# VH-VL binders against NAD kinase (nadK), part 283

Target 1, 268 residues: NAD kinase (nadK), of Syntrophomonas wolfei subsp. wolfei (q0aze0)
Amino acid sequence: MKIILVNNRFKENTEKKAQEIAGQLSALNVEVIIDNGLDEPYAGTVDFIMVLGGDGTMLRAARRYGQRAIPVLGVNMGTVGFLSNIEINELAEYLPLILREEYSLEARMMLEVAVFQQQSLLTRVFCLNELLLRSNSPRMLSFALEISGQKLEPYRGDGLIVSTTTGSTAYSLSAGGPIADPQLDAFIVTPVASHIINKRPLVVSPEREISLHLLEEREAIIGIDGQIKMDFGAENRVLIKRAPHPLLMVNLKAKPFFTSIDRSLQRQ
Short names: E, the ipSAE of ESMFold2; O, the ipSAE of OpenDDE; V2, 0.75 times the mean of E and O plus 0.25 times the DockQ between their complexes.

## First folded at step 19 (VH-VL)

Design WW15 (from TT9 with light chain D58E; framework fv_ixekizumab; at its last look DockQ between E and O 0.88; V2 from the best seeds 0.80)
Fold by OpenDDE, look of step 19:
Structure WW15 (fold): chain C 268 residues (1-268), chain A 122 residues (1-122), chain B 112 residues (1-112)
Amino acid sequence: as target 1 above (268 residues)
Amino acid sequence: QVQLVQSGAEVKKPGSSVKVSCKASGGTFKSYAIHWVRQAPGQGLEWMGGIIPILSRADYNQRFKGRVTITADESTSTAYMELSSLRSEDTAVYYCARGHTWKTSHGYFDYWGQGTLVTVSS
Amino acid sequence: DIVMTQTPLSLSVTPGQPASISCRSSQSLLRDIGLNYLHWYLQKPGQSPQLLIYFGSERASGVPDRFSGSGSGTDFTLKISRVEAEDVGVYYCMQALQTPLTFGQGTKLEIK
């Protein structure tokens, strides 16, 4: 059996724990690869991915490995978030279940984000939470939103978020988006500080495609899961669709989403 | 309590196709592989294939040479097994079973359907 | 394909006496993590198969303690310490190391 441990190199405690867990797993004849984000994603086949840390680490893991249809377990290390299933102090208890593959899986829709310059593809990224388009200046943006070929009225504001249902409890929520059931597949399109006071978020079918481009020469940026940033100008467009594969999140422990969401939100 | 309920008995002619359904209830459908196992009269158990519903990926016993198609409908928590080009030797009780894991390998079958008799006769 | 061989193919046992069934695989079913991917099922007359033992030695829920599984690698044994009338049926071993999953021939247990 081969397991990837994903941790955060900027958090010393997660590195230490990863090494410790690696030792424990090795003693059980499990091959371990530690991914702290410094190197390229491990290219070999693996059976299981364990994410040590918080939601940020999970998002990175999802981008790096989510398309490979490998079970991903979030192990919380004292942070507040929505993407961890067990606590680090519970790992020993659940380790036998992991080895015996006695766990359920939850499919979480991911975004496929493609950024173009004219007709040339600049980058393609899969992400778990959201794509953000925002102004890089104190001035509002004017941008076009198109959904499956339907052109909406031009948007004016600081930006726009296109989020998965998983991402509904992330930045989209702060921007006034709805909380979505993570078992539902959908896009959530949330305006950021629209000049239209009551501009409503959109819930969009995962079968549709979403495109964005600027309507004026302004400096903007796109952000992916709050971790990837790139410049976005009038010559660029972004195409968003459902990723071809979901993230397979491991459910070792029952975690009721709706009954615990208030507690989690209050702690943020 | 997890239950697998299969469709009723079928009588088919040689050369025709049969599609058996297996509806799961009392648990999560997406998280576990669904397998199909058949048993000819007075014979042992034979694994036909399995599907990982969450991935819509199926694995097959190559002995059936492409005659088997396994599908799953997540919206109804139902798995299907279609066997084409039926022969007399395909007369058997067909079982669906749930694997304890999401994979088609490594798992044991913790829950079984009641079985579906398929009779192939001219 | 992994070939599973059960012996004997039939047993006639007096109630209260022990029974033993052997299952051999054509290759090792032991994984590096120490798990044997060998499972035992019982099919009672007129019923669907039911899980008895998994991973070679673990009793399934509701299975009486008179049932036990042992072995590793290529040789496995199912034992019934005291056979009861309700134990009548056909026992199957199954390997789940790799696809295709394969079963033993089955062992029919009858009461004398």
Scores: ipSAE 0.773, ipTM 0.886, lowest interface PAE 0.8, mean pLDDT 94
Fold by ESMFold2, look of step 19:
Structure WW15 (fold): chain C 268 residues (1-268), chain A 122 residues (1-122), chain B 112 residues (1-112)
Amino acid sequence: as target 1 above (268 residues)
Amino acid sequence: QVQLVQSGAEVKKPGSSVKVSCKASGGTFKSYAIHWVRQAPGQGLEWMGGIIPILSRADYNQRFKGRVTITADESTSTAYMELSSLRSEDTAVYYCARGHTWKTSHGYFDYWGQGTLVTVSS
Amino acid sequence: DIVMTQTPLSLSVTPGQPASISCRSSQSLLRDIGLNYLHWYLQKPGQSPQLLIYFGSERASGVPDRFSGSGSGTDFTLKISRVEAEDVGVYYCMQALQTPLTFGQGTKLEIK
């Protein structure tokens, strides 16, 4: 059996704990690959992914491995977020179930983001929470949004967020978007500081294709899950679709979403 | 309690096809693989294939590849098995079963449908 | 494909006496994590199969303790310590280590 342990290299306590857990797993003849973010994603066959840390570490794991149909377990190491399932001190209790593959799964929609320069594909990336388009200068953006070929009236403001339902509690929420049940599949399109007063957040079918491009020369940025940044200009266009595969989140312990919202939003 | 309820018995002519349904209730449909197992009269059990509903991906016993199609409809919690180009030796009871895992390997089958008799005769 | 071979194919047992069924696989069903991917089912007359034993030795819910499974790797045994009338049926082993999943031929248990 082969397991990837994903940790955050900038938090020494998670790196030490990853080594300890790897030792425990190796004693059970589990082959362990540690992914601390320094190396390329492991490309070989894997049975299970264990994410040690908070929501940010889960976001990186989702981007690296989310399209590979591998169960991913979030293990909280301190402050509880929205994406962990069990606490680190419970891991020994649940390890037999992990080895026997006696757990359920929850599918979480991901975005496929394709960025073009002129007519050429620059990059394709997957994300769990959101794409952010925002200004990289004091000036507002003027940009076009198309949904399945339907052109909306131009946007003007600081930017736009295209989020999954999982991402509804992240940047989209701060920009005035709704909290969505992560069991739903949808896009949530949330304007950021819109100059146009009648631009409201939109909830959009996951079967739609979303396109964004600038209407004026401006310096802008595409942000992915708050962790990846790339320059975006008038020569660029981005297409956003539902990713081919959802993130397969492991459920070992019931985590009631609605009763935990306030506590999870206070995380640090 | 998890239950798997299958469609009723069918009588078919050689060369035709049959589609058997398997409706799951009382549990989480998409987390668990649904398998199809057949049993000819007086014979043993034979695995035909299974589906991973959360991925809409089916795996087949190569013996039946090209004649069997396994699908799932998550909205109705129903799996389907279609067997084409029927022969008289396809006369059998066809069972669906739920594996304890999300994938088609490693699973023990903790819930079984009642079986669907398919009779292929001229 | 992993071939599963059961012996005997038929067994007549006086009520109250023990029964033993062997299952052999053409390759090891043991993963290094200590699990044998070998499961046992009982099919009573006119019924669907039902799970008896999983991972070689674990009893399924509701299965009486007179049923036990043992063995590892390529050789597995199902034992019934005292056969009862309700135990009549066909017993199958199944490997689940890899697809295609494969069953033994079945062992028919009768009361004499």
Scores: ipSAE 0.766, ipTM 0.891, lowest interface PAE 1.3, mean pLDDT 91
ESMFold2 (binder alone), look of step 19: mean pLDDT 93; pTM 0.955

Design WW16 (from TT9 with heavy chain G27D; framework fv_ixekizumab; at its last look DockQ between E and O 0.83; V2 from the best seeds 0.80)
Fold by OpenDDE, look of step 19:
Structure WW16 (fold): chain C 268 residues (1-268), chain A 122 residues (1-122), chain B 112 residues (1-112)
Amino acid sequence: as target 1 above (268 residues)
Amino acid sequence: QVQLVQSGAEVKKPGSSVKVSCKASGDTFKSYAIHWVRQAPGQGLEWMGGIIPILSRADYNQRFKGRVTITADESTSTAYMELSSLRSEDTAVYYCARGHTWKTSHGYFDYWGQGTLVTVSS
Amino acid sequence: DIVMTQTPLSLSVTPGQPASISCRSSQSLLRDIGLNYLHWYLQKPGQSPQLLIYFGSDRASGVPDRFSGSGSGTDFTLKISRVEAEDVGVYYCMQALQTPLTFGQGTKLEIK
């Protein structure tokens, strides 16, 4: 059996714990690869991915490995978040189940984000939470939103978020988006400080495609899951689709979403 | 408690096809593999194939030479097994079973359907 | 394919006496992590198979402690310490190391 431990190199405690867990797993004849984000994703086949840390670490893991149809377990290390299933102190208890592959899975829709320079593909990224288009200056953006060929009225504002239902409790929420059931597949399109008062978020079918481009030559940026940033200009286009494969999240422990979200939101 | 409920008995002619359904109770249909096992009268158990609903990926026993098609409908928590080009030797009780893993391998069958008798006769 | 061989194919036992069924695999079912992918099922007359033992030695929920599984690698044994009337049926071992999953021939247990 082969397991990837994903941790955050900027969080020393997660690094230390990863080493410790690696030792424990090795003693059980499990091959372990530690991914702290420094190196390229491990290219070999693996049976299980364990994410040590918080939501940010999970998002990175999802981008790196989410398309490989590998179970991904979030192990919380004392952070507030929505993407962890068990606590670090519970790992020992659930380890036998992991080894025996006795766990349930939950499919979480991911985004496929393609950024183009005119007709040329610049980059394609899969992400779990959201794509953000925002101004890189104090000035508002003017941009076009198209949904499955339907051109909406031009948007004016600071930006726009296209989020999964998983991402609904992330930046989209802060921007006034709805909280979505993670069992539902959908896009959530949330305006960021729209010029139009009461511009409403859109809930969009996962079967549709979303495209964005600027209508003016302004400085903008694309953000992905709050971790990837790239410049976005008038010559760029972004196309957003449902990823061809969902993230397979491990559910070792029952975690009622709506109860958990109330608790989490009260802490923010 | 998990329960697998299969469709009723079928009588088919040689050369025809049969499609058996298996409806799983509970909210964990996507979490586990569903397998199909058949048993000819007075004979042992034979694994036909399995499906990973969450991936819509099925694995088959090659012994059936492509005659078996296993599908899953997540919206109804129902798995299907279709057997084509039926022969008299296909007369058997067909069982669906839940694998206690999400994979088609490694797991054990913790829950079984009640079985579906398929009779192939001219 | 992995071939599973059970012995005996039939067994007649007096109530209260022990019973033993052997299952051999054509290749090792032991994984590097120490798990044997061998499972035991009982099919009572007129019923669907039911899980008895999984991973070679773990009893399924509701299975009496008179049932026990042992063995590793290629040789496995199901034991019933005291056979009861309700234990009548056909017992199957199954390997789940790799697809296709394969069963033993079955062992029919009858009461004398």
Scores: ipSAE 0.818, ipTM 0.900, lowest interface PAE 0.8, mean pLDDT 94
Fold by ESMFold2, look of step 19:
Structure WW16 (fold): chain C 268 residues (1-268), chain A 122 residues (1-122), chain B 112 residues (1-112)
Amino acid sequence: as target 1 above (268 residues)
Amino acid sequence: QVQLVQSGAEVKKPGSSVKVSCKASGDTFKSYAIHWVRQAPGQGLEWMGGIIPILSRADYNQRFKGRVTITADESTSTAYMELSSLRSEDTAVYYCARGHTWKTSHGYFDYWGQGTLVTVSS
Amino acid sequence: DIVMTQTPLSLSVTPGQPASISCRSSQSLLRDIGLNYLHWYLQKPGQSPQLLIYFGSDRASGVPDRFSGSGSGTDFTLKISRVEAEDVGVYYCMQALQTPLTFGQGTKLEIK
């Protein structure tokens, strides 16, 4: 059995804990690959991914491994977020179930983001929370949004967020978008500081394709999950659609979404 | 409490097809593989294939490849097995079963349907 | 494909006496984490199969302690310490290490 153990190398307690857990797993004849962010994602076959840390560490794991159909368990190491399932002090209790594969899964929709320069594909990336298009200067953007070939009236403002339902509690929420049940599959399209008052957040079928491009020369940025940035200009466009595979989140312990909203948001 | 309820018995002619349904009760249909196992009269059990609902992916026993199609409808918590180009040797009871895990390997089957008799005769 | 071989194929037992059923696989079913992907089912007359033993030795819910599973790798045994009338039926082992999942031929248990 082979497990990837994902941690955040910048938090000392996660590094020490990752080594401790790797030792415990090795004693059970489990091969452990540690992903602390320094190297390229492990490319070999694995059975399970264990994420030690908060939602940010889970976002990195989802981008690296989410399209590979591998179960991913979030293990909380302090601050309760939206993406952890068990606490670190409970791990020993749940290890037998993990090894026996006695757990359930919850699918979380991911975005597939393709960025083009004119007609050429520059990059394709996957994300769990959101894509952000944003001005990189004090000047606002003028940009076009198309949904399955339907061109909306031009946008003018600081930018736009295209989010999953999982991402509805992240940047989209701060920009005025709704909190969505993560069991729904949908896009949430949230304007950022729009000058046009009828540009309200939209909830869009996951079967749609969303396209964005600038209508004027401006300095802009595409952000992915708040962790990846790339320059975006008038020569670029981005196409967003549902990723081929959802993130497979492991459920070992009940995690009541609705009754925990306020507590989870206050920790952010 | 999980329960699997299958569609009723069918009598078919050689060369036709049959589609057997398996409706699961309970909340976690998406999390677990649904398997199809057949048993010819007086014979043992034979795994035909299974579906991984969370990935919309089916795996098949190669003996049936090209003749069997396994699907799932999450909105109704129902799995389907369709067997085409029926032969008299396909006369059997067809069971659905739920594995304890999300994938088609490693699973033990802790819940079984009641079985569906399919009779293939001229 | 992993071939599963059961012996005996038929077993006639006086109530109260023990019974033993052997299951051999053509490949090891043991992963290095210590789990054997070998499961046992009982099909009582006129019923669907039901889970009896999983991972070689664990009893399913509601299974009496007179049933026990043992063995590892390629050789597995199901034992009934005291056969009761309700134990009649056909016993199957199944490997789940890899697809296609495969069953033994079955062992019919009947009362003398």
Scores: ipSAE 0.773, ipTM 0.891, lowest interface PAE 1.2, mean pLDDT 91
ESMFold2 (binder alone), look of step 19: mean pLDDT 92; pTM 0.948

Design WW17 (from TT9 with light chain F55Y; framework fv_ixekizumab; at its last look DockQ between E and O 0.82; V2 from the best seeds 0.79)
Fold by OpenDDE, look of step 19:
Formats: structure tokens, sequence, C-alpha cells
Structure WW17 (fold): chain C 268 residues (1-268), chain A 122 residues (1-122), chain B 112 residues (1-112)
């Protein structure tokens, strides 16, 4: 059996824990690859991915490995978040189940984000939470939103978020988006500081495609899961669709989403 | 309690196709593989294939040479097995079973359907 | 394909006496993590198969303690310490190391 441990090299405690867990797993004849984000994603086949840390680490893991149809377990290390399933002190208890592959899985829709310059693809990224388009200046953006070929009225504001249901409790929530059931597949399109008062967020079918481009020469950026940043100008367009594969999240421990969401939100 | 309920008995002519359903209840359908196993009269058990519903990916016993198609409908928690180009030797009781893993390998079958008799006769 | 071979193919046992069934695989079913992907099933007359032992030695829920599984690698044994009338049926071993999953021929247990 081969397992990837994903941790955050900028958090020393996760590094130490990854090494410790690696030792424990090795003693059980499990091959371990540690991914702290420094190197390229491991290209070999693996049976299981364990994410040590918080939501940020999970998002990175999802981008790096989410399309490989490998179970991904979030192990919380004392942070507040929505993407961890068990606590680090519970890992020993659930390890036998992991080794025997006796766990439930939950499919979480991911975004496929493609950024173009004219007709040329600049980059394609899969992400678990959201794509953000925002102004890189104190001025509002004017941008076009198109959904499955339907052109909406031009948007004016600081930006726009296109989020998965998983991402509904992330930046989209802060921007006034709805909280979505993570078992539902959908896009959530949330305006960021629209000049139109009470501009409504949109819930969009995962079968649709979403495109964005600027309507004027302004400096903007796109952000992906709060971790990837790139410049976005009038010559660029972004196409968003459902990723071809979901993230397979491991559910070792029952975690009632709706009954615990208030507690989690109050802690933020 | 997990239950697998299969569709009723079928009588088919040679060369035709049969599609058997297996509805799961009392558990999480998406989390476990569904397998199909058949048993000819007075014979042993033969694995036909399995599906990982959450991925809609199926694995097949190559002995059936492409005659088997396994599908799953998550919305109804139902798995299907279609066997085409039926032959007399395909007369058997067909079982669906739940694998206690999400994969089609490694796991054991902890729950079984009641079986579906498929009779192929001219 | 992994070939599973059961012996004997039939047993006639007096109630209260022990029974033993052997299952051999054409290749090792032991994984590096120490698990044997060998499972045992019982099919009682007119019923669907039911799980007895999984991963070589673990008893399924509701299975009496008179049933035990042992072995590792390529040789496995199912034992019944005291056979009862309710134990009548056909026993199958199955490897789940790799697809295609394969069963033994089955061992028919009858009461004398």
Amino acid sequence: as target 1 above (268 residues)
Amino acid sequence: QVQLVQSGAEVKKPGSSVKVSCKASGGTFKSYAIHWVRQAPGQGLEWMGGIIPILSRADYNQRFKGRVTITADESTSTAYMELSSLRSEDTAVYYCARGHTWKTSHGYFDYWGQGTLVTVSS
Amino acid sequence: DIVMTQTPLSLSVTPGQPASISCRSSQSLLRDIGLNYLHWYLQKPGQSPQLLIYYGSDRASGVPDRFSGSGSGTDFTLKISRVEAEDVGVYYCMQALQTPLTFGQGTKLEIK
C-alpha cells in the first residue's frame, strides 16, 4: 500500500507530524510519500491521500491529486475548517479502517478553470472551492458573464466568485453567497461588491459553462482557492466548467454538515 | 439495515438480452462497490463484474467477452447488469452483492441480493 | 486469473463433530500490509450466499464462534468445531486480491 501525506512546509508542526506518521505507516509496511508542496506532485500510483492540516492544505491537495480518483482524507491539526474529517489525535483509531479500505466516500465537484489569451490556452487548473475575478485597483471592473452562451447584463463591481458547493462556505459566503449542501453539485456565482444593490447570487447547473471577460482596459486578477494568482486583462477570458472527476473525500467519521455549520462559522 | 433487492425472474430466448436491477437501501450507495455474481444450476459461483458507483467505473470478467454491461444510478441507488447475446449456458441465478470497499477488489461481500433467475430457452 | 482450489468438494459430518475445509490459491493472497484477501461464504440450501469469514480469519457479524478461519499466503482453512444441522450448505472461498475475483469450486457439507 502507498500513501501520500500532504502537509504544509510553512507549518512546522505539520512537517513534524508527517514524519512521525510516515514512520508509523512504514512500520506497517506502507510506502509513504510526503508532499509538503515544495516539489511537483508525485506522479506514481497511490492508494490513499492523507492531508495534514487545515482547509488550505486540502485545497492544495485537491488541485494536485483530485483528478486521480484517489481517496483523500482530511486530518485536522487544530484549525477551524470544513474539509477535515478527523482530528490528528483520532488517526490511530481509524488507521486500521484506512488500511482495510473500509471507509465511506463523498464525491465533491471540482471546477475546471481555463484561462485564455485570445484563443490560446494559458493555463488549466482544477480547484475545489472557487475562481475569483477581482479588480487590482480601487476602481470597479466592468465584465461580461456568459452562462452556456447566454450573455447576462454587464457586471460592474469589485469582482465575481464562481464557487462549487464545497466552496460555498469559503469566500463566497463572505461575499454574501448562499450556503450550499455539499452533496449537491452546482455552481454558485456570487458578485463581489456589485454597484447594483442586492445583486443576487446565482445557483447554476453543473452542466453549464461559465465564461468571464473584461469589457474595458482594466487591471484585474484571478484567484483560485486563494492560493493561485494571475494577472487578468482585456485580452483574457476565463472558462469555467465542472471538472471531469470529483474529489473523493473520505468519511471515516460522521460529520453532520448542517448541525455543525453554525459552530464552525462562529469560530471564524 | 442494508438490503439489496433484485428484479424478478426472467425468461429469455437465445440471442436476446436481459437486464437485471439491484436496488440498495439502508446504507450509502455511493461508498461501496456493487458486484454481480452468477450461479448456474448445481454449479459454483462466478464473478461477472463490479461497479464503483461514485465513479461510474465498472470492471468485468473478461470471460464474458464484452457481453456484460454494469451500470449504476445514484439517484435511485440501483445497479444494473445487462447480459447480451444470451445462450442456454447463461441460465443461472444472478446475484448482486455489496463489496465492503469502494473498490472492486480487496473487499468482501457483506450483503447479497435475493438472486434473479434468468432462464434462456428456445 | 487466480485459481482457487477447495478440498474436499463434499463432506458428510456427524452432528457435533468437527469439519475442516481447505482452500488453496495459485498465488499468494497476502498483501504487504499483512492482509490476506481471502474470504469465506456459506450458501445454505435455497438461499443467497452469506459472509462467514473475511480477510482469512475475521468472523462476520452474527457468525458463531464455532467457525474459524486460518492460513496465510496460498493455504487457507475453514474450521467448524462442532457441526450443527444449520451448517448444511455449500462453502466457498473467494480471493479478492485482484480482478477478476475468483471462487473455489465450493464444498458441500451434509449431515450424516
Scores: ipSAE 0.791, ipTM 0.894, lowest interface PAE 0.9, mean pLDDT 94
Fold by ESMFold2, look of step 19:
Structure WW17 (fold): chain C 268 residues (1-268), chain A 122 residues (1-122), chain B 112 residues (1-112)
Amino acid sequence: as target 1 above (268 residues)
Amino acid sequence: QVQLVQSGAEVKKPGSSVKVSCKASGGTFKSYAIHWVRQAPGQGLEWMGGIIPILSRADYNQRFKGRVTITADESTSTAYMELSSLRSEDTAVYYCARGHTWKTSHGYFDYWGQGTLVTVSS
Amino acid sequence: DIVMTQTPLSLSVTPGQPASISCRSSQSLLRDIGLNYLHWYLQKPGQSPQLLIYYGSDRASGVPDRFSGSGSGTDFTLKISRVEAEDVGVYYCMQALQTPLTFGQGTKLEIK
């Protein structure tokens, strides 16, 4: 059996804990690959992914591995968020169930983001929470939003967020979007500081295609999960679709989403 | 408290097709593979294939791949098996079963449907 | 494909006496993590199969402790310490290490 352990190299306690857990797994004849972010994602076949850390570490794991149909377990290392399932001090208790594959899965929709220059694909990335389009100058943006070929009236403002339901509690929430049940599949389109007073957040079918482009030359940025940043200009267009595969989140321990909303947001 | 309830018995002519349903209740439908196993009269069990609902992907025993189609409808928690180009040798009881895993390998079948008799006669 | 071979194919037992059923696979069902991907089912007369033993030795919920599974790798045994009338039926082993999943031929248990 082969497992990837994902940790955050900038938090020393997670690196030491990852090595301890790798030792425990190796004692059970589990082959362990540690992904601390320094190397390219492991390309070989694996059975399971453990994410050691908070929501940020899960976001990186989802971008790296979420399209490979591998179960992913969030293991909390101190700061509880929305994406961990068990606590680090419970891992030894649950390890037999992990090895025996005695767990359930929860699907979490991901975005596929394709950025173009003219008609040429520049890059394709996946994200779990959101794409952010924002101005990279004091000037507001003027941009076009199309949903499945339907051209909406132009937007003017600081930017726009296209979020999954999982991302509804992240930047989209701060920009005025709704909290969504992460078991739903949908896009949530949330304007950021819109100059157009009647531009409200939209909840959109996951089967739609969403495209964005600037209507005038401005320096803008595309942000992915708050962790990746790309320059975006008048020569660019971005196309957003539901990713081919959901993130397969492991459920070993019941995690009540609705009763924990306030506490989880305070910790974030 | 998982239950699998299958559609009723069918009598078919050679060359036709049959579609058997398997409705799951209780538990999480999306999280577990649904398998199809047949049993000819007086014979043992034969795995035909299974579906992984969370990925909408089916895996087939090569013996049946050209004739069997396995699908799932998550909105109704129902799996389907369609067997085409029926022969008299396809007369059997067809079972659906739930594996404990999300994928078609490694699973033990902890819940079974009641079986659907399909009789192929001229 | 992994071939599963059961012996005996038929067994007649006096109530209260033990029974033993063998299952052999054409290749090892043991993964390096110590798990055997071998499961046992009982099909009582006129019923669907039901899970009896999984991972070679673990009893399914509600299965009496007179049923036990043992063995590893290629050789597995199902034992009933004291056969009861309700134990009649056909016992199947199944490998789940890889697709296609395959069953043994079955062992029919009857009461003498």
Scores: ipSAE 0.757, ipTM 0.887, lowest interface PAE 1.4, mean pLDDT 91
ESMFold2 (binder alone), look of step 19: mean pLDDT 92; pTM 0.952

